# Designs tried in a protein design chat: VHH binders against Iron-regulated protein A (irpA). Part 14

Target 1, 312 residues: Iron-regulated protein A (irpA), of Synechococcus elongatus (p12608)
Amino acid sequence: LITNQTIQGFVDQVVVPSYVSVAAGATQLEQALQTYQQAPTAANLEAARQAWRVARDRWEQTECFAFGPADSEGFDGAMDTWPIDRQGLKTAAAQPVEQREDSRKGFHAIEELLFAATEPTLSDRQHLVILATDLTKQAQGLVTRWQQASDQPAYRSVLLSAGSTDSAYPTLNAAGTEIVQGLVDSLSEVASEKIGGPLETQEPDRFESFVSRNTLSDLRNNWTGAWNVYRGQRSDGVAAGSLQQRLQQQHPVIAQQLDQQFATARQALWAIPEPIETNLASPRGKVAVLTAQTAIAAVSDTLERQVLPLVQ

## First folded at step 4 (VHH)

Design p23 (framework vhh_ozoralizumab_d1)
Fold by ESMFold2-Fast, scan of step 4:
Formats: structure tokens, C-alpha cells, sequence
Structure p23 (fold): chain B 312 residues (1-312), chain A 120 residues (1-120)
């Protein structure tokens, strides 16, 4: 099922462009926070909050392929540890960011300082610039690690050399397994943990981006990222050599089922009332959230039970 | 299927040494950072050490820094923890772990564990 074109499309049309997009978003957030620090107006605060949402949304699209450097070199931990150490964050302002635990930096540390109060303090504004500078460094580092050889080969080259003697992926199917497993794990986590946890306990503050009320956008971008990987590109349509096209060619019944399940999950996620945090307990909100959980779980189950065996 | 199998635990006297091993299978080992975590009787999980996928970067909490060394052999899909100058408070079940995307974020895909008892 997996060809060289499948791996190349995944890397060059989805992974690398997604990380480049994250780095651009992080850079824009850093600039917005520098502007807010120099001129702390309501308009500049709103611009910084919007820049955080944009960067966060782009990052959430990458969660389904968090293997390789994102995991192996600690970028995911440095950028997106949750829950954060709220008390440690308050006392860490004087400590160099490189010496801090992951729970005191990244997207959610910025979220806490930027959104928890009606208006950040002077100390918070100074701290936000430090955190955003580190987030930008991490995001740019992740792009560099995928594109550039250093002490280690570029991770793009590692995946593109799947099946060669020195590759971490001894066969094309090994790379295919990594890709499909990423989809399974990401969508399973969305259904069972990100949605399922708060739904089961009826505690809205268990939603990951509760402080900013960005959780529904996180979930929608998790779906978008998975859809991009499945279709093999970020633009509309089915990419040549994509998992979707290969399934349509070799297993058309599974492809039709999976295409419909992705569409159903999208409809369900976009039907949830905003914000999810305040609508969870309402009868309409609870039904919409449960419907989305069921639909996302169905996509993950089909990928695990019917697609994963085809690449192993 | 991700599998992590720890070994090398046992009874050792204070000041002694042990080397723990973890055999990994079912995933591309070098693509993931690996961790050792421990759980003392009646306590929660405590992070003990971290190693990057390439093995070039390691991290330790102050409680074990200078005494424990994490390493990996990517050709053998094996993780190691060299434990020196062991203390009674190091007594715990030790787990090989990877950081999952599981929510809340934390250690996922840990094995059955290996018991280390430091006692005279």
C-alpha cells in the first residue's frame, strides 16, 4: 500500500509545510507580544491573543505526526506540555528559560499569562516576550531538524530513505506503519481523552485550552491535520500516492467508509456550540460533544482495525 | 504493538550499583525520546531520566544527577539506566517509558516494571 510517492507526499506536502506554518505563527506571536509589551493597549492585547490562537491552531494540525524530532528531541515537550505548573511559572520569571522544566514554558505557559487575567501585569508582559522568543526558537529548530543535516541526517532524508540499509525505517511499510499509527493515536486521544475526559467528569476545566477557551479550535485542527495526512496534502483534493488514493485503488470499500467517517466527524465537530467549555453541561452541547466523540472514534477504529493491518 | 520490557532489578546494598535494561519493540525506537520513571510504594510516578532519540542529549532531576546515567543502543532497540551510589530512598519499581501524546500529557507505553530494593 505504501510507495516512495506516499512517503514523499507526506513529508513534502504535509509535515514540512505544517512545521513551516507553525514557525511563521510563532514568529508572528512573538512580534505581537513585543508590540504589546512596548504599547500595552487593549487593541495590542487582542492582537496578541489572536496571534496565539493562530499559532496554536497550526500546531494542533501537527499532533498526528508527533514522532521523530518533535518527540525524540523534546520539541513537543518544550512547546506543548500540559498541564502547566502555574505556581512554578509565577516564580520562574527570573530563571533562564533553558533551565526551566517544560511545564513552565511553551504554548500553555503563554496561554496562562495572556488569558487568565482580564489584563496581564507589567511583569507578565515582560515574561510573555521571553516565553514567545523561546517558542519561536523551538518552532524554527523543528523546521531545521526536518530540513537540514547536522550531527544527524535531516529527518526528511530519514523518511525518504525508508527501505535503505542505514534508515531508521527498514521498509516502506515501516514508514507507513508510523504514519497510520500516528493517525490512530491522535484521533483516539481526541475522542477518549481530549473530549472523553471532560465529557465523562462534566468538568470543563479539564479541557486543555480552557484558559483561552480555544479547545474546540484545537479539536477541529486535530481533525484537519489527520485529514491532511490521509489525503496527502494540505490543499483540496486527493494527492497522487496518498494513503487515500492508494486505498481507493486497492481497497475501495474501506476507502469509501473512511471518507464518509472523516466527513461525518467534520460535520459533528463543526456542529458543537462555541465555546465548548461553557456548552458542555447543556443538553444540546452534551449531545453535540458526544456525537463528535463517537464520530472521531469511528475514524480511529477503522484506521486501526482495517487500514493498519494493510501497512504492517 | 508497542512493547517495553524492563529487566535488571534486584536487591542491592546501600552504595551499590545496578544496571537496568529495557527491550523496546513495535515502534521505530530511534524516533522517540525515552525515559526512566519510578514509583516507590504508596507514592506517585517520579521522573528519573530522559534521553533524546539520537542519545546525544540527557536530562536528570537533582535527586539522581551524578549518580544515574541513561543510555540507549538504537541498533538493539534497548534503553539502559546505570544506577550508582544507590540509597534506600531509591527503592522503587522502575519503568521504561516514552512520552505519549496522551492527555493529560505524560508517560505512556510503560512496561511491567522492574523492582529495585536498596536495603542492608
Amino acid sequence: as target 1 above (312 residues)
Amino acid sequence: EVQLVESGGGLVQPGGSLRLSCAASGFTFSAYAMYWVRQAPGKGLEWVSEISGSGTSTKYPDSVKGRFTISRDNAKNTLYLQMNSLRPEDTAVYYCAKWGSSYPRGFDYRGQGTLVTVSS
Scores: ipSAE 0.073, ipTM 0.574, lowest interface PAE 6.6, mean pLDDT 90

Design p24 (from o13, 17 letters changed; framework vhh_8cml_1)
Fold by ESMFold2-Fast, scan of step 4:
Structure p24 (fold): chain B 312 residues (1-312), chain A 121 residues (1-121)
Amino acid sequence: as target 1 above (312 residues)
Amino acid sequence: EVQLVESGGGLVQPGGSLRLSCAASGFTFSAYAMGWFRQAPGQEREFVALISGSGTSTDYSDSAKGRFTISRDNAKNTVYLQMNSLKPEDTGVYFCAKWGSTSYPRGFDYWGQGTQVTVSS
């Protein structure tokens, strides 16, 4: 199923461009927060909030491939730990960010200071710049780890060397397993935790980006990221050698089922009224959220039960 | 070259029936899901129905459920839409589409030119 072209397309058409996009978004957020710090107007606050949503949306598209450096070298923890330590975040303002626990930095620490109050205090504005500077450093670090050799090989090279004795991936199928498992784990967590948690407890504040009311956008971007990995690129069409193309050629029944299930999940996610947090208050809203949960779970289940065995 | 050719449209009274056909060529027909969309004057293209390549799974818009049936004959490379209990609101150009790899509802990578359905008394 998996070929060298499949792995190369995954890295060069999806992973690396996605991390570059995240780094650009983080840089724009840092700039917006510096502008807001210098001129704390309502317009500059809204610009900073919008820049956070853009950076967050781009980051959420990477969750389905949070293996390798993102996991093993702590980038994911540093950028996207949740829930945050709200009391510890307030006392951490004087502590160097490098010495902070992951629960006191990253996207959700910025979210808390930027969105929780009607407007941030002077202290909050100073702290936001420090947090955004660190977020930008982490995002740039991820790009560097994938593209550039240093005291260890670029992770791009590690994946592309799949099947060689010097690779962490001893076969092409080992790399394929990593890719498919990432999709399974990401979509399973969306259905069971990101959606299932609030739905089970009936607590709107259990939605991950409750403070900013960005959770629905998070979920839509989780779907988009998984769709990008499956089709092998971030633009319209089927990339040559992609998982989707290979399944269409060798296992067309499974491909048709997955194509349909991705489409059904997209329709369900985009049908949920914004913000998702308000949907627990009405029968119609609960049905919309449950419909999306079921559709996303179906994609994950098919990947795990029917696709994963083809790459093991 | 991928080619999709729709037929079967026409003028019908409210409550009537029509059967649309879409003849496909240029690809392995049984390997792809096929869909029907419609567009009324001054409105955006709307999803109507979808069928998997094997024909075992179907999906319908709320407006089509219970009234329309999508089916396919893989030996003839043809997909059908049986439309019953037609309403004036069903008036529009009906398009056949081959499922590609892009996001729904515009995830279809090839479209036919369409066939006109008019429901009027």
Scores: ipSAE 0.000, ipTM 0.108, lowest interface PAE 20.8, mean pLDDT 87

Design p25 (framework vhh_nb_b201)
Fold by ESMFold2-Fast, scan of step 4:
Structure p25 (fold): chain B 312 residues (1-312), chain A 120 residues (1-120)
Amino acid sequence: as target 1 above (312 residues)
Amino acid sequence: QVQLQESGGGLVQAGGSLRLSCAASGFTFSAYAMGWYRQAPGKEREFVATISGSGSTYYADSVKGRFTISRDNAKNTVYLQMNSLKPEDTAVYYCAKWGSTSYPRGFDYWGQGTQVTVSS
């Protein structure tokens, strides 16, 4: 099922462009927060909040391939630990960011200072610039780690060398397993933890981006990221050599089922009333959220039980 | 109040097996992912395994095929079955409650740890 073109498309048409987009978003957020610090107007606050949402949405599209450097070299932890240490964040302004625990930096630390109050304080504005500067450094570091060799080979090269003797991926199927497992884990987490946690407890504040009311956008971008990996590109259509195209050619029954399940999950996610945080308890909102959870879980289940065995 | 208590550590010969347990209290256990980390002397904490509320599992490459994570929601307990133990598995093993979507990173609460020592 997995070819060199499948792996190349995954890396060059999905992973690298996604991380480049995240780094650009983080840079724009940093610039917006610097502008807001210099001129703390309502317009500049709104621009900074919008820049955070854009960067956050781009980051959420990468969660289905959080293996490799994102995981093993701590980028994911530094950028997207949740829940944050709210009390520790208040005292962390005095500590260099490099010495802080992951729960005192990253997207959700910025979210807390930017969205929790009607208006950030002067000290919050100064702290936000420090946090955004670190987030930009982490995002750029992740791009560099995938594209450039240093103490270790570029991770792009590691994946593209799949099938070589002594490679971290000794066969093309080993790389395929990593890719499919990432999809399974990401979508399972969306269904069981991101949606399932708040549903089970009926506590809207258990939604990850509750403070900013960005959780529904997070979930929609998790679906978009998985869909991009499956179809092998971020632009519309089915890429040559993609997992989707290969399944359509070699396992058309599984492909038809999975294509329909992705479409059903998309319809369900986009039917949830905005914001999810305030609509969870309403009868219509609860039904919509449960419908989305079930549909996303079905995608994950098909990938795990029917696709994963084809690449093992 | 969230509490996590590990047990089952000990001394074992290379090639042997141990089963670690983590008893959890103070939260709706079935709603949260649980995991295991380990820390050898002088090293950073290393991810070992996670299990979601629904039972989906994820393992570090170093333990894949040798370790199995499982849970018993009726007992509020998560387990780590460790087979084919190697001297390099020697570490303090920590139970963690994850609520984070940053997979596998995302610390919520940590137990006190249980020592595993694998001799040659």
Scores: ipSAE 0.000, ipTM 0.183, lowest interface PAE 12.9, mean pLDDT 87

Design p26 (framework vhh_gocatamig_d2)
Fold by ESMFold2-Fast, scan of step 4:
Structure p26 (fold): chain B 312 residues (1-312), chain A 120 residues (1-120)
Amino acid sequence: as target 1 above (312 residues)
Amino acid sequence: EVQLVESGGGLVQPGGSLTLSCAASGFTFSAYALAWYRQAPGKKRELVAGISGSGSTVYMDSVKGRFTISRDNAKNSVYLQMNSLRAEDTAVYYCAKWGSTSYPRGFDYWGQGTLVTVSS
């Protein structure tokens, strides 16, 4: 099922462009927060909040391929640890960001300072610039790890070398397993933790981006990221050599089922009333959220039980 | 269907030991990372220890050197050996399947939990 074209498309049409987009979003957020620090107007606060949402949405599209440097070299921990240490964050402003625990930096640390109060304090505005500067450094570092050789080979090269003697991926199917496992992991986490946690506790603050009320957008972008990987590109259509095209050619019944399940999950996610955090208060809202959970779980289950064995 | 069944909890004195077991079914066990979580009264659920498919481990700081996670792929089981138990280790312990073969991305709770009480 997996060809060199499948791996190349995954890396060059999805992973690298997605990380480049994250880095651009982080840079724009940093610039918006610098502007807000210099001129703390309501308009500049709203611009900074919107820049955070854009950067967060782009990051959420990368969660389905958080293997490799994002996981093993700590980028994910540095950028997206949750829950944060709220008390430790307040006292951490004097500590260099590189020396902080992951729970005191990243997207959710910025979220807390930017959204928790009606207006950030002067101290918060100064701290936000420091956090955004680090987030930008992490995002740029992740791009660099994928594209540029240094004391380690570029991760792009590691994955594209699948099947060679020196590769961490001894066969093309080993790389395919990593890709499909990323989809399974990401969608399973959405269903079981991101949606399942709040549903089980009945506590709206268990939604990950509760402070900003961005959770529904997070989930929609988790779906979008998985859909992009499946199609082998970020633009509309189906890339040559993609998982979707290969499944349609070799396992059309599985492909038809999976295509329909992705579509059903999309419909369910986009039908949830905004913000998702309010949906636990009503029977209708609970049904909408449960419907989305079930649909996303179905995609993950089909990938794990029917697609994953095909790439082993 | 995926199932995780915990056992081995109970009452133990401070300084004592317990071994928790988790029996798994419904998935290719060797392909997935497994983890132990706990939830103490009035606290949020937290990761205690994790083990990858290849046997690499991770531990929360407060249990390093006291707890050991292990797996037996032939028996589809994961274990948590707990030594030098303290009152603060009192919690319900849950076994969780991580979606990734490399921890800690994505996981599903299918275990019922097993209560560990450390008391004199």
Scores: ipSAE 0.000, ipTM 0.166, lowest interface PAE 12.5, mean pLDDT 87

Design q07 (from n11, 18 letters changed; framework vhh_enristomig)
Fold by ESMFold2-Fast, scan of step 4:
Structure q07 (fold): chain B 312 residues (1-312), chain A 122 residues (1-122)
Amino acid sequence: as target 1 above (312 residues)
Amino acid sequence: EVQLLESGGGEVQPGGSLRLSCAASGFTVSSNYISWYRQAPGKQREWVSTITSAGSTNYAESVKGRFTISRDNAKNTLYLQMSSLRAEDTAVYYCAKGYSSRWPYKGVFDYWGQGTLVTVKP
C-alpha cells in the first residue's frame, strides 16, 4: 500500500508546509503582541487575539503527525502543554523561558494571559512578548529539524530513506505504520479526551481552549489535519500516491467506507453550535457534541482496524 | 463509577522484571483505550504505553522493546510487563482510561488510585 510517492507526498505536501505555516502564524502573533505592547489599544488587543487563533488553528492541523522531533525532541511539550500551571505562570515572569516547565509556556500560557481577563495588565503585555518570542523560536526550530541536517539528519531525509539499509524505518510499511498510527492516535485523542473528557464530567472548563473559547476550532482543525494526511495534500483533491488514492485502487470498499466516515465526522463537527463550551448546558448541544464524538471515533476505529493492518 | 486500581510495584535490581496490574471497574477494558503513565520525582508525568479498543499497542521510545502492555478481557484487567529495568524507570506508575500519547502535552486524565511505586536500585 505504501510507496515512495506516498511518503514523499506526506512529507513535502503536508508535513513541511504545515510546519512552515505554523512558524509564519507564530511570527505574526509575536509581531501583533509587540505592537500591542507598544500601543495597548482595544484594536491591537483584538488583532493579537485573532493572531493567536490563526496560529493555534494551524498548529492543531499538525497534531496527527506529532511523532519524531515534535515528540522526541520536546517541541510539542514546549508549544502545547495543557493544562497550564496558572500559579507558576504568574510567578514565572522573572524566570528565563528556557528554564521553565512546559506548563508555564506555549500556546496555552499565551492563551491564559491574552484571554482570561477583559484586558491584560501592563506586566502581562511584557510577559506575552516573551512567551510569543519563545513560541516562534520553537516553531522555527521544528521547521529546521525537518528540513536541515545538523548533528542529526533532517527528519524529512529520515522518512524519505525508509526501506534503505540502517534506516530508522526499515521498510516502506514501517513509515506507513507511523503515518497511519499518527492518524489513529490524533483522532482517538479527539474523541476520547478532547470531547470525551468534558462530556464525561459535564464541566465546560475541561475543553482544552476554554479560556479563549477556541476549542471547536481546535477540533475542526484536528479533523482538517487528518483529512490532509489521508488525501496527501493540503489543497482540494486527492494527491497521486496518497493513502486515499492507494486505498481507492487496492481496497475500494475500505476507501469508500473511510471517505464516508470522514465526511460524516466533518458534517457533525461543523454542526456543533459555537462556542462548543456552551453546548453542555442544553440537551440539543449535548447531542451535537456526542454525535461528533461518535463520528470521529468511527474514523479512528476504521483506520486502526482496517487500514493499519494493511501497512503492518 | 469508573475506577482503576494499580498494583504490582516494588523494589527490583537493574536488569530485573516486574508486572504491573490495573484492575478496572465501571467500564470494559476491551472497548476502551487504556494507558500507562509514570511520574518520577521532580519530573512531569510521562506517557508509557497505550492499548487501543482494537487491541493495537503503542510505546514511548524509552521503553520500546522492554515493556509490553496487554489486557485480560475476562478479568477486565490491564497489565504492564516490564523487563530489563533501569534506574531511570524508577517512578510511580498510573493507569488511565483514555488515550493520549501526547501526555504531558495534552490529555487530562483522572487517575483512579494512588498508583504503584517501582524502585530500581542504582
Scores: ipSAE 0.013, ipTM 0.401, lowest interface PAE 8.2, mean pLDDT 87

Design q08 (from n11, 15 letters changed; framework vhh_gocatamig_d2)
Fold by ESMFold2-Fast, scan of step 4:
Structure q08 (fold): chain B 312 residues (1-312), chain A 122 residues (1-122)
Amino acid sequence: as target 1 above (312 residues)
Amino acid sequence: EVQLVESGGGLVQPGGSLTLSCAASGFTVSSNYLAWYRQAPGKKRELVAGITSAGSTVYMDSVKGRFTISRDNAKNSVYLQMNSLRAEDTAVYYCAKGYSSRWPYKGVFDYWGQGTLVTVSS
């Protein structure tokens, strides 16, 4: 099922462009927060909040391929640990950010200072610039790890060398297993934890981006990221050599089922009333959230039970 | 309240067998990723075995063929059957619930049990 073109498209059409987009978003957020710190107007606060949402949305599209450097070298932990240590964040402002625990930095630390109050204090504005500068450094570092050799080979090269002697991926199917497992893990986490956690506890603050009310956008971008990986590109259409095209060619029944399940999950996610955090308060809201959970779980289950065995 | 409680550890002779149990409360085992980790004195914690919500399993190379991870959905529990035990299997064994219900990203777990000591010695 997996070809060299499948792996190349995954890396060059999805992963690398996505990380480049994250780094650009983080840089824009840093600039917006610097502008807000220098001129703390309502307009600059709104611009900074919007820049955070844009950067967050782009990051959420990468969660389905959080293997390799994102995981093993701590980028995901540094950028997106949740829940945060709220008390530790308040007292950590003087500590160099690179020496802090992951729960005191990253997207959700910025979220807390930027959104929890009607407006940030002077101390918050100074702290936000420090956090955004670190987020930008992490995002740029992740791009660098994928594209440039250092004391280790560029991770792009590691994946593209799948099937070569001494490769970390001894076969093309080993790389395919990593890609499909990422989709399974990401979508399962959305269904069981990101949606399932709040549903089980009936606590709206269990929604990950509760403070900013961005959780529904997070979930929609988790779906978008998975869809991009499946179709092999971020633009409309089906990429040549993509997992979707290969399944359509070799396992058309599975492909048709999976295509329909992705579409059903998309419809369910986009039908949830905004913000998702209010949906636990009503029977209709709970049904909408449960419908999305079921549809997303179905995509993950088909990938794990029917697609993963084809690449193992 | 989410809890993971391990039991079944103890002293065993080389070549012997032990079954570790992990009783879960506050969440459903069948809907989550559960794993057994171990930590020997002076060493880092390492993954021994894991089981996804769909029942797929993973094992570290040194225990493949000797250890079996399983679950009992009715009892909301996960087990680690350890056969042909070796001195190098001596460690504190921890049950962990992954943040992901399929496979954890390296080091990403919601909850850990308190651990149960396994000593393989004459």
Scores: ipSAE 0.000, ipTM 0.218, lowest interface PAE 11.9, mean pLDDT 88

Design q09 (framework vhh_ozoralizumab_d1)
Fold by ESMFold2-Fast, scan of step 4:
Structure q09 (fold): chain B 312 residues (1-312), chain A 123 residues (1-123)
Amino acid sequence: as target 1 above (312 residues)
Amino acid sequence: EVQLVESGGGLVQPGGSLRLSCAASGFTFSSNYMYWVRQAPGKGLEWVSEITGSAGSTKYPDSVKGRFTISRDNAKNTLYLQMNSLRPEDTAVYYCAKGYSSRWPYKGVFDYRGQGTLVTVSS
């Protein structure tokens, strides 16, 4: 099922452009927070909040391929640990951000200060710039790890060399397993933890981006990222050599089922009233959230039970 | 309320085998990632195995790969760890853990780890 074109499309049309997009978003957020620090107006605060949402949304599209450097070299932990250590964040000025525990930096540390019920103080504005500078460094570092050789080969080259004798991926199917497992892991986490956690506890503050009320956008971007990986590109249509095209050619019944399940999950996610955090308060809201959970779980289950065996 | 109860630990000689069990309740077990993590005396937590929800896909670090096998019985809400070819360095308290995803178990981003069960490998 997996060809060299499948791997190349995954890396060059989805992974690398997505990380480049994240780095650009982080850079814009850093700039917006520097502007807000210099001139703490309501307009500059809202611009910084919007820049955070843009960067966050782009990051959430990458969760389905958080293997390799994102995992093994700590980028994901540094950028997106949740829940955060709220008390430790308040006292963290005693320590350089690069030396902090992951729970005291990253997207949610910025979220905690930027979307607080009371306006950021001068100290908070200074702290936000420090956090955003580190977030930008992490995002740029992740792009560099995928595109540039150093004392380690570029991770792009590692995946593109799948099937060679020295590759970390000894066969094309080994790379395919990594890609499909990423989809399974990401969508399963959305259904069982990101949605399932709040449903289980009936606590709205269990939604990951509760402070900013960005959780629904997070989930929608998790779906978008998985859909982009499946179809092999970030633009509309089905890319040549993509998982979707290869399944359509070799396993059309599975492909048809997956296409329908992705569409059903999208419809359910986009039907949830905004913000998602308010939906636990009403029977209709709970049904909308449960419907989305079930639909996303179905996609993950089909990928794990029917697609994963085709690449193992 | 989420509850995880480990059992099956004990004293075993090097080269021996043990099977650990974890009884889970208070959540939809079949849909959740489950982990075994351990803490050796004087050391931090170390992830030793991961299993996904419905299909039970597994992952292991190199330190235990080929020796340990994680499995689950979703009908019984029970997680297992079969440990073979045990070594003195496997001596630790073993914890059953529920987590968000396979990406971060070693960073302590797991929910509701259990009470633990002690495994001692010595002659």
Scores: ipSAE 0.011, ipTM 0.375, lowest interface PAE 9.2, mean pLDDT 88

Design q15 (from n11 with V29F S31R N32Y K97A; framework vhh_nb_b201)
Fold by ESMFold2-Fast, scan of step 4:
Structure q15 (fold): chain B 312 residues (1-312), chain A 122 residues (1-122)
Amino acid sequence: as target 1 above (312 residues)
Amino acid sequence: QVQLQESGGGLVQAGGSLRLSCAASGFTFSRYYMGWYRQAPGKEREFVATITSAGSTYYADSVKGRFTISRDNAKNTVYLQMNSLKPEDTAVYYCAAGYSSRWPYKGVFDYWGQGTQVTVSS
């Protein structure tokens, strides 16, 4: 099922461009927060909040491939630890960010200071710049780890060497297993935890981006990221050598089922009333959320039970 | 309220196996993430494995393929099957519980057990 082209497309058409987009978003957020700190107008606050949403959306599209450096070298922890330590964040303003626990920095620390109050205080504005500077450093570091050799090989090269002697991925299927498992884990987490947790307890503050009311956008971008990996590219269409194309060629019944399940999950997610946090318990909102949970779980189940065995 | 009790640790030779258990009480077990972390002397606490309320599993790269996390909701117990043990795996192993949406790389576990010592000699 998995070819050298499948792995190359995954890395060069999805992973690397996605991390580059995250770094650009983080840089834009840092610039917007610098502008807001210098001129704290309502317009500049709105621009900073929008820049955070853009950067967050791009980051959420990468969660289905959070293996390798994002995981093992702490980038995911530094950028996206949740829940945050709200009390510790307040006392951390004077502490260098490199010395802070992960729960006192990253996307959700920025979210707390930027969205929790009607307007950030002067102290919050100064702290936001420090946090955004670190977020940009982390995002750029992750791009560098994938593209450039240093005291260890570029991770792009590690994946592209799958199947060669002495590779960290001893077969093409080992790389394929990593890719498919990432999809399974990411979509399972969306259905069972990100949606299922708040839905079962009926506690909207259990949604990850509750403070900013960005959770529905997070979930939609989790779907988009998984869809991009499946198709082998971020632009429209099906990439040559993609998991989708290979399944269509070798396992057309599974491909047809999975294609339909992705489409059903997309339709369900986009039918949820905005914001999900305030619509969770409404009659229309609850039905829409339950429908989306079921549809996303179906995609994950098919990937785990029917696709994963083809690459193990 | 919440209690987590680890068992199954001990001394084992390199290449051997151990099965850790964590018995949980004081909460609705089926709705919680359950995880295992470990800490060797002088080192930071390190993620090992997590299992979600739905049964999805996640592993640290260092243990992937050797360790298996599982849960039994009827018994309020989470397990860590450790195969092909290496001296590097020597550490105190901690059971952890977190409410839904608390991924180990993204979130914080609310509750921790006392730990169980695993020593791999060779």
Scores: ipSAE 0.000, ipTM 0.221, lowest interface PAE 12.7, mean pLDDT 88

